VH-VL binders against q9c0h5r722to879. Designs and how they scored, part 24

Target 1, 158 residues: q9c0h5r722to879
Amino acid sequence: WSSESIKKPMIVTSDRHVKKEACELFKLIQMYMGDRRAKADPLHVALEVATKGWSVQGLRDELYIQLCRQTTENFRLESLARGWELMAICLAFFPPTPKFHSYLEGYIYRHMDPVNDTKGVAISTYAKYCYHKLQKAALTGAKKGLKKPNVEEIRHAK
Key: E = the ipSAE of ESMFold2; O = the ipSAE of OpenDDE; V2 = 0.75 times the mean of E and O plus 0.25 times the DockQ between their complexes.

## First folded at step 12 (VH-VL; framework fv_anetumab)

Design w5 (at its last look DockQ between E and O 0.14; V2 from the best seeds 0.00; counts 0 for: pae E 4.8 > 2, placed apart)
Fold by ESMFold2, look of step 12:
Structure w5 (fold): chain C 158 residues (1-158), chain A 121 residues (1-121), chain B 111 residues (1-111)
Amino acid sequence: as target 1 above (158 residues)
Amino acid sequence: QVELVQSGAEVKKPGESLKISCKGSGYSFTYYWIGWVRQAPGKGLEWMGIIWPSDSYTRYSPSFQGQVTISADKSISTAYLQWSSLKASDTAMYYCARISGWRFYGAFDIWGQGTLVTVSS
Amino acid sequence: DIALTQPASVSGSPGQSITISCTGTSSDVGSYNYVSWYQQHPGKAPKLMIYDVSNRPSGVSNRFSGSKSGNTASLTISGLQAEDEADYYCSSYTDSGTLFVFGGGTKLTVL
């Protein structure tokens, strides 16, 4: 977990568009989780995060690693819960790449054990929900269509 | 015991319709993808498509898109494979299989016993 | 949709080790560790023997092992037994639109 901005992506990439967007994505994740002030309500912040992952294929693995970072050793209970919630939302729209799938699956699976629960957050419940969504997303692929995700789709995905 | 039980062998004529079934038991049916696999007589395995039983989302192999319909009724833990008009070339063994709940890119861990479909005049 | 290449047949004597190859491309076996192997006895459904290149499901003998090098995956059966006589298929995830691709199958004969 970090309260600070990042200046470079967590995954090494040569794609300049991905590098540029990774730092903005981290800010959006922090905003959704309540660790950074946001002008927009959480639903619209989640929409922007999901839209970036949906539209920028090279950003998807970075997005999931950032979510893993922000849910690891995070002692801010509402932030922690919102981080897992955002992971579930994004998994409704796109999977990680096949090369990264095993990492994310392992991360989620490790958190399904109730030993990881805290008094204020049932991490294993969130992880089981994310695991179910990941299993479906891996074989559906990214949602197909002419339009980006919209607010109603985000609301339904929650 | 985890198992997939398929409907019995079928003998049909060209042009007839057919719907075969695959019933899961001993596990949470809606938590796993179900796939259908064809094996023509003396030939290898060909995957046909997959279904997520919880909401009936389907994805077909390009070779079988538009050739068959895959569906499910989660209330009775059953998946289906259906033809609207059978051809003699549809003569094959058809298996349903569950995709592994832990590692699932192509790992079919539980298989039905197969349904032999014979299409001849 | 391309099939993974397997030898049509292999043979060995009881107690020996044999290896069955499964050659794909950089779009499947070469890039991904999502290779599985299935055993099929005559008249029976396939049985999963290996997943993720080298992992054995519960209940599968440790005489079966898997590996990969480059675009080629391998299934090795040590301590060959008469009951191992069957057809063996490999499968892999693929970048192509088919999601999965099977090999053509290998008939293992125990002499």
Scores: ipSAE 0.212, ipTM 0.717, lowest interface PAE 4.8, mean pLDDT 85
Fold by OpenDDE, look of step 12:
Structure w5 (fold): chain C 158 residues (1-158), chain A 121 residues (1-121), chain B 111 residues (1-111)
Amino acid sequence: as target 1 above (158 residues)
Amino acid sequence: QVELVQSGAEVKKPGESLKISCKGSGYSFTYYWIGWVRQAPGKGLEWMGIIWPSDSYTRYSPSFQGQVTISADKSISTAYLQWSSLKASDTAMYYCARISGWRFYGAFDIWGQGTLVTVSS
Amino acid sequence: DIALTQPASVSGSPGQSITISCTGTSSDVGSYNYVSWYQQHPGKAPKLMIYDVSNRPSGVSNRFSGSKSGNTASLTISGLQAEDEADYYCSSYTDSGTLFVFGGGTKLTVL
């Protein structure tokens, strides 16, 4: 977990657009988690995050590794819970790439052990939910169609 | 190329301690679980446990819980299997293997060459 | 507890097709598609031949195929060759205390 912004993508990429969007994406994640002042309500922030990941395939793995970072050694319980919630939301719209799937799956599985739960936050419950979402998304792929994610879909993904 | 290279054969006596190693190369070591599998002479494969190298989170088979310790050093892409006190019944070939996925695949896709451990008086 | 049962041995002549069965004692093998198959030659490490019931890793001959019906997974080897003589193990991921289970192994002899 970090309270500071990132200056470059966490995953190595040659895509200039991904490089640029990665920093902005991290800020949005921080906003949703409550670690940064938000410009919009959490629902709309989540929508923006999900939309970015859905529309830019090259940004998906970056998005998930950023969420892994922000849910690792995060002692801010509300922030931590929101991080996992955001992961679940994103998994409802798109999986990571096959290349990154094993990492994310392992990370989520690691956190399914209740022994790692913190007082007031049942991380294992979030992780189990994410695990199922990941498995489903891996089989079905990203949301199909031309219509972008919407706020109603975000609500149902929580 | 992706590979796991294990330490050499060991000859020990009962009561001695032992630590064998498994080094990964050709891939991101922290992206995959590492498992250990035992094969007694002339017997089948037995799953022992797994470790997540990033934070050394471990899971053991009930049969091996408390009998061995699995650890890892991600800085050198190496996993370990160790005994505090060997028994003759620990005589076996020990394999490390990379696990590709979990419930999605749950397969050991890359195997080390094995480490033969012989325990005798 | 979960157990996978394989025949102790199977045999076939070159060019024939043989099948090795792997039967679960619980609903795990039948309910989940987390079955893998491994080939092991004498003195060698196991090699992944099939994962997720019927998928072949890169480099594995298309003579090897996997399927599942009910609580029984099957490995089929077509066009049997001398080099196929080995031990074969099935495995399954399980959502229990024992995360991974192996079958007892099957010795394949090419006559």
Scores: ipSAE 0.100, ipTM 0.721, lowest interface PAE 3.2, mean pLDDT 91
ESMFold2 (binder alone), look of step 12: mean pLDDT 92; pTM 0.944

## First folded at step 14 (VH-VL; framework fv_anetumab)

Design x1 (at its last look DockQ between E and O 0.60; V2 from the best seeds 0.00; counts 0 for: pae E 3.5 > 2)
Fold by ESMFold2, look of step 14:
Structure x1 (fold): chain C 158 residues (1-158), chain A 121 residues (1-121), chain B 111 residues (1-111)
Amino acid sequence: as target 1 above (158 residues)
Amino acid sequence: QVELVQSGAEVKKPGESLKISCKGSGYSFTYYWIGWVRQAPGKGLEWMGIIWPSDSYTRYSPSFQGQVTISADKSISTAYLQWSSLKASDTAMYYCARISLYRLYGAFDIWGQGTLVTVSS
Amino acid sequence: DIALTQPASVSGSPGQSITISCTGTSSDVGSYNYVSWYQQHPGKAPKLMIYDVSNRPSGVSNRFSGSKSGNTASLTISGLQAEDEADYYCSSYTDSGTLFVFGGGTKLTVL
C-alpha cells in the first residue's frame, strides 16, 4: 500500500501512452479508495478507471498490479474494501492479459482464505467474487462494442 | 466425486435435429466453463465452443460458429449441444469437458464419457 | 483448428523413457505457458496428464513430466509401461484467433 503518487508505471513497458497513463491511473485508484481527495463521487471515479482499462489495452495489467499494490499491507479498512471492490468492478469489463493472468489469479486465490478477513472487511468474500469474475473475463475477453462503460454498468458491477 | 455424465449414443438421418446433454455433479457447476470437443472417427480432438453456465454466455471456435448451438440450464447443472439439421459429416464422438478452475487457458480437467452421434441414411 | 505439430507415432520398450514433442508458434506455445497434455486410451475419454507446461494433476504418476523450450513443448514418460500405450494430445492457448488449439495427436506404442 502507498499514500504517495508514482512517477512511472509499476510494470516495465515500452508504450509511451501506457507510461503516461499509469501515473494518472494510480491517482484515480487512490481517489476511489479514499486515499486521495476527489471532487467526483466514487461511482464516477470508478467509471473513469474502468473506462481507461477498457479503452487502453496496454494499461490493463498495470491497473491490476496497482490494485494488488494498494490492497497489500493496507491497514485502512475502508480503503482496503474499496480496493477489492474496484478490482471486482474492473473485472466485469476486461481481463488482464494471459501473461499476467496467473499472477492475478494467484493473488486473488491467496486472499480467498477467511484468515485474511478483518473486523469490518470480509476480504475472502471480495476475493471469491473477484475470482469468479476473473475466470469468466479471462475467456470472454473485454466487453465488446464501440461504447464505453456507463454509470449503470458500473453500478451493477459493484 | 466430480463427474460429467453425457446422454446416450444417437443414430440419426441427415436433416434431423438433435440435442445432447452433459450433466455435472460433485462440484459448483456455475464456477467452471464447460466446453464441447469433437472427435471424428479415427481423428484427433477439436474444440467446438465453451459456455459460462452462470449466465449462458457462449464462445465458439470459428470452425463451428453457426453450425451448432451450445446452451445450459444451470438449475439442473446441465449443458447442451444441439444441431438444427444434422449432416453425415457430423458423425463423431462428442465430449463435454470442464475447464480447470484456475490456470484455465486450455486445461480440460474433467471429461464426460462421450456421446457417439452417427448420421447416415 | 489444429495448429500444433506432434509426431504421428512414437514407440519405446518397457522401462525406457520417451519424449513426445508439440511444436507451435510464437502465438501459442512460444508466448504462453498454458500447454496441457491429454492421454486417450481406445474407446475412452481423454484424461488430463499435464497442465501449465509441467504440472501434474492429483492422481497422475510422476513418471509423466512436461517441459517447454521456445515454441516446443515436450511430454516425457519415464519407466515406460504397457498401459502407457495410448494416443497423446497437446493443447495450448493461442492469441491467433481460435482461443484453444489441439495437436494432431501422437500414437505411443509400447513394444
Scores: ipSAE 0.347, ipTM 0.761, lowest interface PAE 3.5, mean pLDDT 85
Fold by OpenDDE, look of step 14:
Structure x1 (fold): chain C 158 residues (1-158), chain A 121 residues (1-121), chain B 111 residues (1-111)
Amino acid sequence: as target 1 above (158 residues)
Amino acid sequence: QVELVQSGAEVKKPGESLKISCKGSGYSFTYYWIGWVRQAPGKGLEWMGIIWPSDSYTRYSPSFQGQVTISADKSISTAYLQWSSLKASDTAMYYCARISLYRLYGAFDIWGQGTLVTVSS
Amino acid sequence: DIALTQPASVSGSPGQSITISCTGTSSDVGSYNYVSWYQQHPGKAPKLMIYDVSNRPSGVSNRFSGSKSGNTASLTISGLQAEDEADYYCSSYTDSGTLFVFGGGTKLTVL
């Protein structure tokens, strides 16, 4: 977990667009998690995050690794919970790339043990939910069609 | 132990309907995709489709789209494969199999024993 | 469409090493990154022997190994034994309309 912004993508990429968007994406994640001042209500922030990941395939792995970062050693319970919630939301719209699947899967799996639960936050429950979402998303793929994610879908994904 | 148990052999006539079953045990049924695979006599394996038991989301092979229906009842950890009208060419062994994504990247790691379907006039 | 081609049959003597090839016909190299191998004895269900090109599930003999070069995956069986006589199928997961494709199968005979 970090309270500061990132200056470069967490993944290795040569894509300039991904490089440019990665920092903004991280800020949005921080906004949703409550670690940064939000420019909009949480649902709309989540929508923006989900839309970026949905529309830009190259950002998906970056998005998920950023979420992994922000849910690791995060002592802010509300922030931590919201981070996992955002992961679940994103998994409802798109999986990580096959290359990154194992990493994310492993990360989630490790957090499914109740031993990881903290005071007031059942991380294991969030992790199990995310694991379930990941397994489904792996074979369903990203949201199909031309219609972008919407607020109602975000609500349902929570 | 983790296993898939399928319903018994079927002998049918063309035009008849059929529904065969695949029951999972020893694992969380709703956390794994179930696939159906056909094997005609003396032939190879053919992927037919998959189902996500949790919400019954399905995907079919283009070759089997509209030809069969895959369903599931998660309350009893059972997946189904059914035909509305059997053809002689449907004669085959049908396998259900669990798809493991955990470190397996879409491999069929657990198989049912198979259900033989014979369709003849 | 993605298709996997296997030799119809291969044979070897006990103790020998044999290799079964699985060649993808698609120009999309990425489509063959997730190859699995299955063993099927007569009248039995297939058994997963190799996943993700070269990994063995628990309980599978280390005599079985997998590799890939270009668009060709290979299953190698070392120290061939009588019980290895079976049909072997390669499979590939694809992120397309056809999620799973099987090869035509290879009959392995132990002489």
Scores: ipSAE 0.691, ipTM 0.884, lowest interface PAE 0.8, mean pLDDT 93
ESMFold2 (binder alone), look of step 14: mean pLDDT 91; pTM 0.938

Design x2 (at its last look DockQ between E and O 0.61; V2 from the best seeds 0.00; counts 0 for: pae O 2.3 > 2)
Fold by ESMFold2, look of step 14:
Structure x2 (fold): chain C 158 residues (1-158), chain A 121 residues (1-121), chain B 111 residues (1-111)
Amino acid sequence: as target 1 above (158 residues)
Amino acid sequence: QVELVQSGAEVKKPGESLKISCKGSGYSFTYYWIGWVRQAPGKGLEWMGIIWPSDSYTRYSPSFQGQVTISADKSISTAYLQWSSLKASDTAMYYCARISLYRDYGAFDIWGQGTLVTVSS
Amino acid sequence: DIALTQPASVSGSPGQSITISCTGTSSDVGSYNYVSWYQQHPGKAPKLMIYDVSNRPSGVSNRFSGSKSGNTASLTISGLQAEDEADYYCSSYTDSGTLFVFGGGTKLTVL
């Protein structure tokens, strides 16, 4: 977990567009999780995160790594819960790449044990839902979803 | 304990309909894709299609799109393969298999025993 | 659709090692580590022996191993035993949009 901005992506890339978008994405993730000040309501912040991952396929693995980072050793319980929630939302719209699937699957799987739960944060429930969504998404297709994410779909993905 | 049990062998005439079944037990049925695989007599394995039993979303191999229907009833942990009008060329062994995505995208890790379908005049 | 090429047959004596090849393209074998191998005895369903190129499921003998070089995956069986006599199929997740493909199969005869 970090409260600070990042200056470059967590996945090595030579693409300047991806580098810039990765830094902006991290800010949006922090805003959704309540770790960064935002004027927009959480639903619209989640929409922008999901839309970036849906639109920019080269950012999908970076997005999921950033979510893993922000849900690891995160002692801010509200932030932790919202990080898992955002992961579940994104998995409703797009998968990671095949090469990253095993990493994300392993991360989610080890959080499915109720021993990881804390008072007020049922991590295992989020992880089970994320696992189910990840497994379906893996063989549904590598392309963008059929439609651009919208507010109604974000509400239903929670 | 994890197993897929298929319905019994069928002998049919061309033009008849058929629905064969594949019942899963010993695992969370809605957490895995189920695939169907054909093996014609003396031939190799051919992937036909897959289904996500939780919501019945399906994908078909191009060779079988429009030729068969794959469905599921998650309340009884059962997947189905169905023909509306059988042809002699449908004579084959049909397997259902569970697809594991743990560190893989195509591991058919648990197989049913197979259903032999014979279509002849 | 995409075909994976396997030799039609291979043979070996008990105690020897043998290798079965599975040759495809960069979109099915070369670019992804999603190759699996299946053993099928006569009249029986296939059994998963190797997944993700080189991993063994629980209960599969360590005499079975898998590898990949370029566009060719390989199944190696060491210490051949009579019960290894079977048909062997490779399969791959494909980058071409057909999703999965199986090789044509290889009949292993233990002499």
Scores: ipSAE 0.546, ipTM 0.809, lowest interface PAE 1.6, mean pLDDT 85
Fold by OpenDDE, look of step 14:
Structure x2 (fold): chain C 158 residues (1-158), chain A 121 residues (1-121), chain B 111 residues (1-111)
Amino acid sequence: as target 1 above (158 residues)
Amino acid sequence: QVELVQSGAEVKKPGESLKISCKGSGYSFTYYWIGWVRQAPGKGLEWMGIIWPSDSYTRYSPSFQGQVTISADKSISTAYLQWSSLKASDTAMYYCARISLYRDYGAFDIWGQGTLVTVSS
Amino acid sequence: DIALTQPASVSGSPGQSITISCTGTSSDVGSYNYVSWYQQHPGKAPKLMIYDVSNRPSGVSNRFSGSKSGNTASLTISGLQAEDEADYYCSSYTDSGTLFVFGGGTKLTVL
């Protein structure tokens, strides 16, 4: 977990667009988690995050690794819960790339043990939910069609 | 011990309905896709469809879309394959199989023993 | 749709090495293109032998190996044994309407 912004993508990429968007994406994640002042209500912030990941394939792995970062050693319980919630939301719309699947799967799996639960936050419950979403999304792929994610879908994904 | 156990052999006539089952054990049934595979006598393997037991979301092969129904009861870790009206051409061995995504990337890692369905007048 | 072509049959003597090919006829495989191999003895269910082109599940003999070149995947069985006599199927998973496709199968005879 970090309270500071990132200056470069966490993944290795040569894509200039991904490099540029990665920092903004991290800020949005921080906004949703409550670690940064939000420019909009949480649902709309989540929608923006989900839409970026949905529309830009190159950002998906970056998005998920950023969420892993922000849910690791995060002592802010509300922030931590919201981080996992956002992961679940994103997984409802798109999986990571096949190459990144194992990493994310492992990360989620490790957090499924109730021993990882903290006071007031059942991380294991979030992790289990994310695990289901990941496994399903891996075969179904990203949300199909031309219509972008919407607020109602975000609500349903929570 | 991870395993899938299927229901017994079936002998039916054309026009009859049929529902066969596949029960999983030794693992979390809701964490894995279940697929059905047909094998006609002396023929190869044919993918029919898959189901996500948690919410019963299904995907069918185009060849089997509308021809069969795949369902699941997660409370008893069981998946089903059913026909509303059997045809002689439905005579085959039917396998259920678990799809592993953990490092296996979409492989059928656990198979049931198969259910033989014979349809004849 | 993706189609996988296998030789109908292959044969070898004990101790020999044989290879079974699996050739894809479609280039549209999408972002998900994983090859697996299955062994099936008469009257038995298929068994996963290779996944993701070249990986062996736990319990599978190291005599079995997989590779891929271009649009052709290959299963190699070294040190052929009588117990290896079976049908072998390749399979591919793709993010398309037809999520899974099997090859036609190859009958391996140990002479």
Scores: ipSAE 0.281, ipTM 0.780, lowest interface PAE 2.3, mean pLDDT 91
ESMFold2 (binder alone), look of step 14: mean pLDDT 90; pTM 0.934

Design x3 (at its last look DockQ between E and O 0.44; V2 from the best seeds 0.00; counts 0 for: pae E 2.9 > 2)
Fold by OpenDDE, look of step 14:
Structure x3 (fold): chain C 158 residues (1-158), chain A 118 residues (1-118), chain B 111 residues (1-111)
Amino acid sequence: as target 1 above (158 residues)
Amino acid sequence: QVELVQSGAEVKKPGESLKISCKGSGYSFTYYWIGWVRQAPGKGLEWMGIIWPSDSYTRYSPSFQGQVTISADKSISTAYLQWSSLKASDTAMYYCARIRLYGAFDIWGQGTLVTVSS
Amino acid sequence: DIALTQPASVSGSPGQSITISCTGTSSDVGSYNYVSWYQQHPGKAPKLMIYDVSNRPSGVSNRFSGSKSGNTASLTISGLQAEDEADYYCSSYTDSGTLFVFGGGTKLTVL
């Protein structure tokens, strides 16, 4: 977890668009998690995050690794919960790339044990939910069609 | 160990209904897709459909759409393949299998032989 | 529609290396990106031998390897053994249209 912004993508990429969007994406994640002042209500912030991941395939792994970062050693319980919530939301719209799947799967799996629960925050519950979404999305792929994610879908994905 | 165990062989007549089962064990049943594969005598493998046991979301092969029904009972880690009216051409071995990333069928049941004859 | 074509049969002597091809016949872009191979002995269920073109599951002999060039995937069995005699099927997954397709199968005979 970090309270500061990132200066470059966390993944290795040569994609200029991903490089450009990665820092902004991280800010949005921080906004949703409550670690940064939000420019909009949480649902709309989540929508923007989900829409970026949905529309830009190369940004998906970056998105998920950023979420992994922000849910690792995060002692801000509300922030932590919201980070996992955002992961679940994103998984409802798109999986990571197959190459990144194993990493994310392992990360989520390690958090499924109730021993990881802390001070009333049921991380294991969020992790189980995310694991479920990950496995399903791995086969169904990203949201189909030309219509972007909407607020109602975000609300339902929570 | 992770395994899928299928119900026993069936001998039926044309027009009869049938429901065969596939029970998973050794893993979280609701976290993996289950697929059904048909193999007619002396023939190759044919994908029939898949199901997500948690919410029973299904996808069918176009060749089997409307011909069979795939369902699941997650409370007992069991998937089902069902016919409302069997035909002689349904005579085959039927396999269930767990599906992993990359579309890999990594765990297979032992198969259920279905024989349909007058 | 997507389809996978395999040779009906291949044969080899013990110790030899043989290759089974699996060719996609569809013109769909993105087809055949995820290829799996299955071994099936008579009266037995299929066994996953290769997934994602070239990856071996745990417990599968390193004598089995997979590759792909263009629309043709290949299964290579080196150091052929009597126990390798079986039917082999390729499969492809796609997230559009028909999700899964199996090849017609190849009967491998060890002479």
Scores: ipSAE 0.612, ipTM 0.868, lowest interface PAE 0.9, mean pLDDT 93
Fold by ESMFold2, look of step 14:
Structure x3 (fold): chain C 158 residues (1-158), chain A 118 residues (1-118), chain B 111 residues (1-111)
Amino acid sequence: as target 1 above (158 residues)
Amino acid sequence: QVELVQSGAEVKKPGESLKISCKGSGYSFTYYWIGWVRQAPGKGLEWMGIIWPSDSYTRYSPSFQGQVTISADKSISTAYLQWSSLKASDTAMYYCARIRLYGAFDIWGQGTLVTVSS
Amino acid sequence: DIALTQPASVSGSPGQSITISCTGTSSDVGSYNYVSWYQQHPGKAPKLMIYDVSNRPSGVSNRFSGSKSGNTASLTISGLQAEDEADYYCSSYTDSGTLFVFGGGTKLTVL
């Protein structure tokens, strides 16, 4: 977990557009989780996060790594819950790449045991939901053909 | 104990319909893809199609698109493979399998032998 | 039909190590670490022996190991035993429109 901005993506890339978008993405994730000031309401912040991951395929693995980072060793309970919530929302619209799938699956799987739960945050429930979404997304052909994110779909993805 | 149990062997004539079943137990049925695999006598394995039992979303191998129908009833943890009009060339062993990762068929049913002859 | 290339047969004596190859393309074995191996005894369903190139499921002997180099995956069986006599199939995730591809199978004979 970090309260600070990032200056470069967590995944090395030579694509200048992806580098810039990765830094902006981290800010949006922090805004949704309540760790950074936001002008827009949470629903529209989630929409922007989901839309960036949906539209910029090279950003998808970076997005999930950033979510893993922000849900690891995060002791701010509301922030932690919102981080997992955002992961579930994004998995409704796009998967990670096949090459990154095993990492994200392992991360989610480790959190499915109720031993990870804390008072007021049922991490295992979020993780089970994310696991279900990830498993379906893996073989759906999510490279193309997923519905563009919109506010109504985000409400239903929660 | 995770297992897939398939319906019994079938002997049919060309033109008849058939629906065979695959029942899962010992795991959360809706959490995994179920696939169907054909093995003609003395031949190798051919992937036919997959289904996500939670919402019945399907994908078919190009070789089997339009040739069979894959369905599921999640309330009884059962997947199905069906033909509207069998051909002699449909004679084969048919397996269902649970799929994890990107194509690890980790649990297999015992197989259903389908024999189609005049 | 796209298929992974396997030798039609291999053989070995008890106690030896043998290797079965599985050659694909840059669109499957070369690009992804989603190669699986299956053992099938006569009249029986296939059994998953290796997934993700080199991982063994619970209950599979450590005599079975997997690896990959370039577009070729390999299954190695050490300490060969009579019970290892079976057909072996590889499979891979693929970028092509087929989603999965199986190899043609390799018959292992223990002499």
Scores: ipSAE 0.327, ipTM 0.742, lowest interface PAE 2.9, mean pLDDT 85
ESMFold2 (binder alone), look of step 14: mean pLDDT 92; pTM 0.939

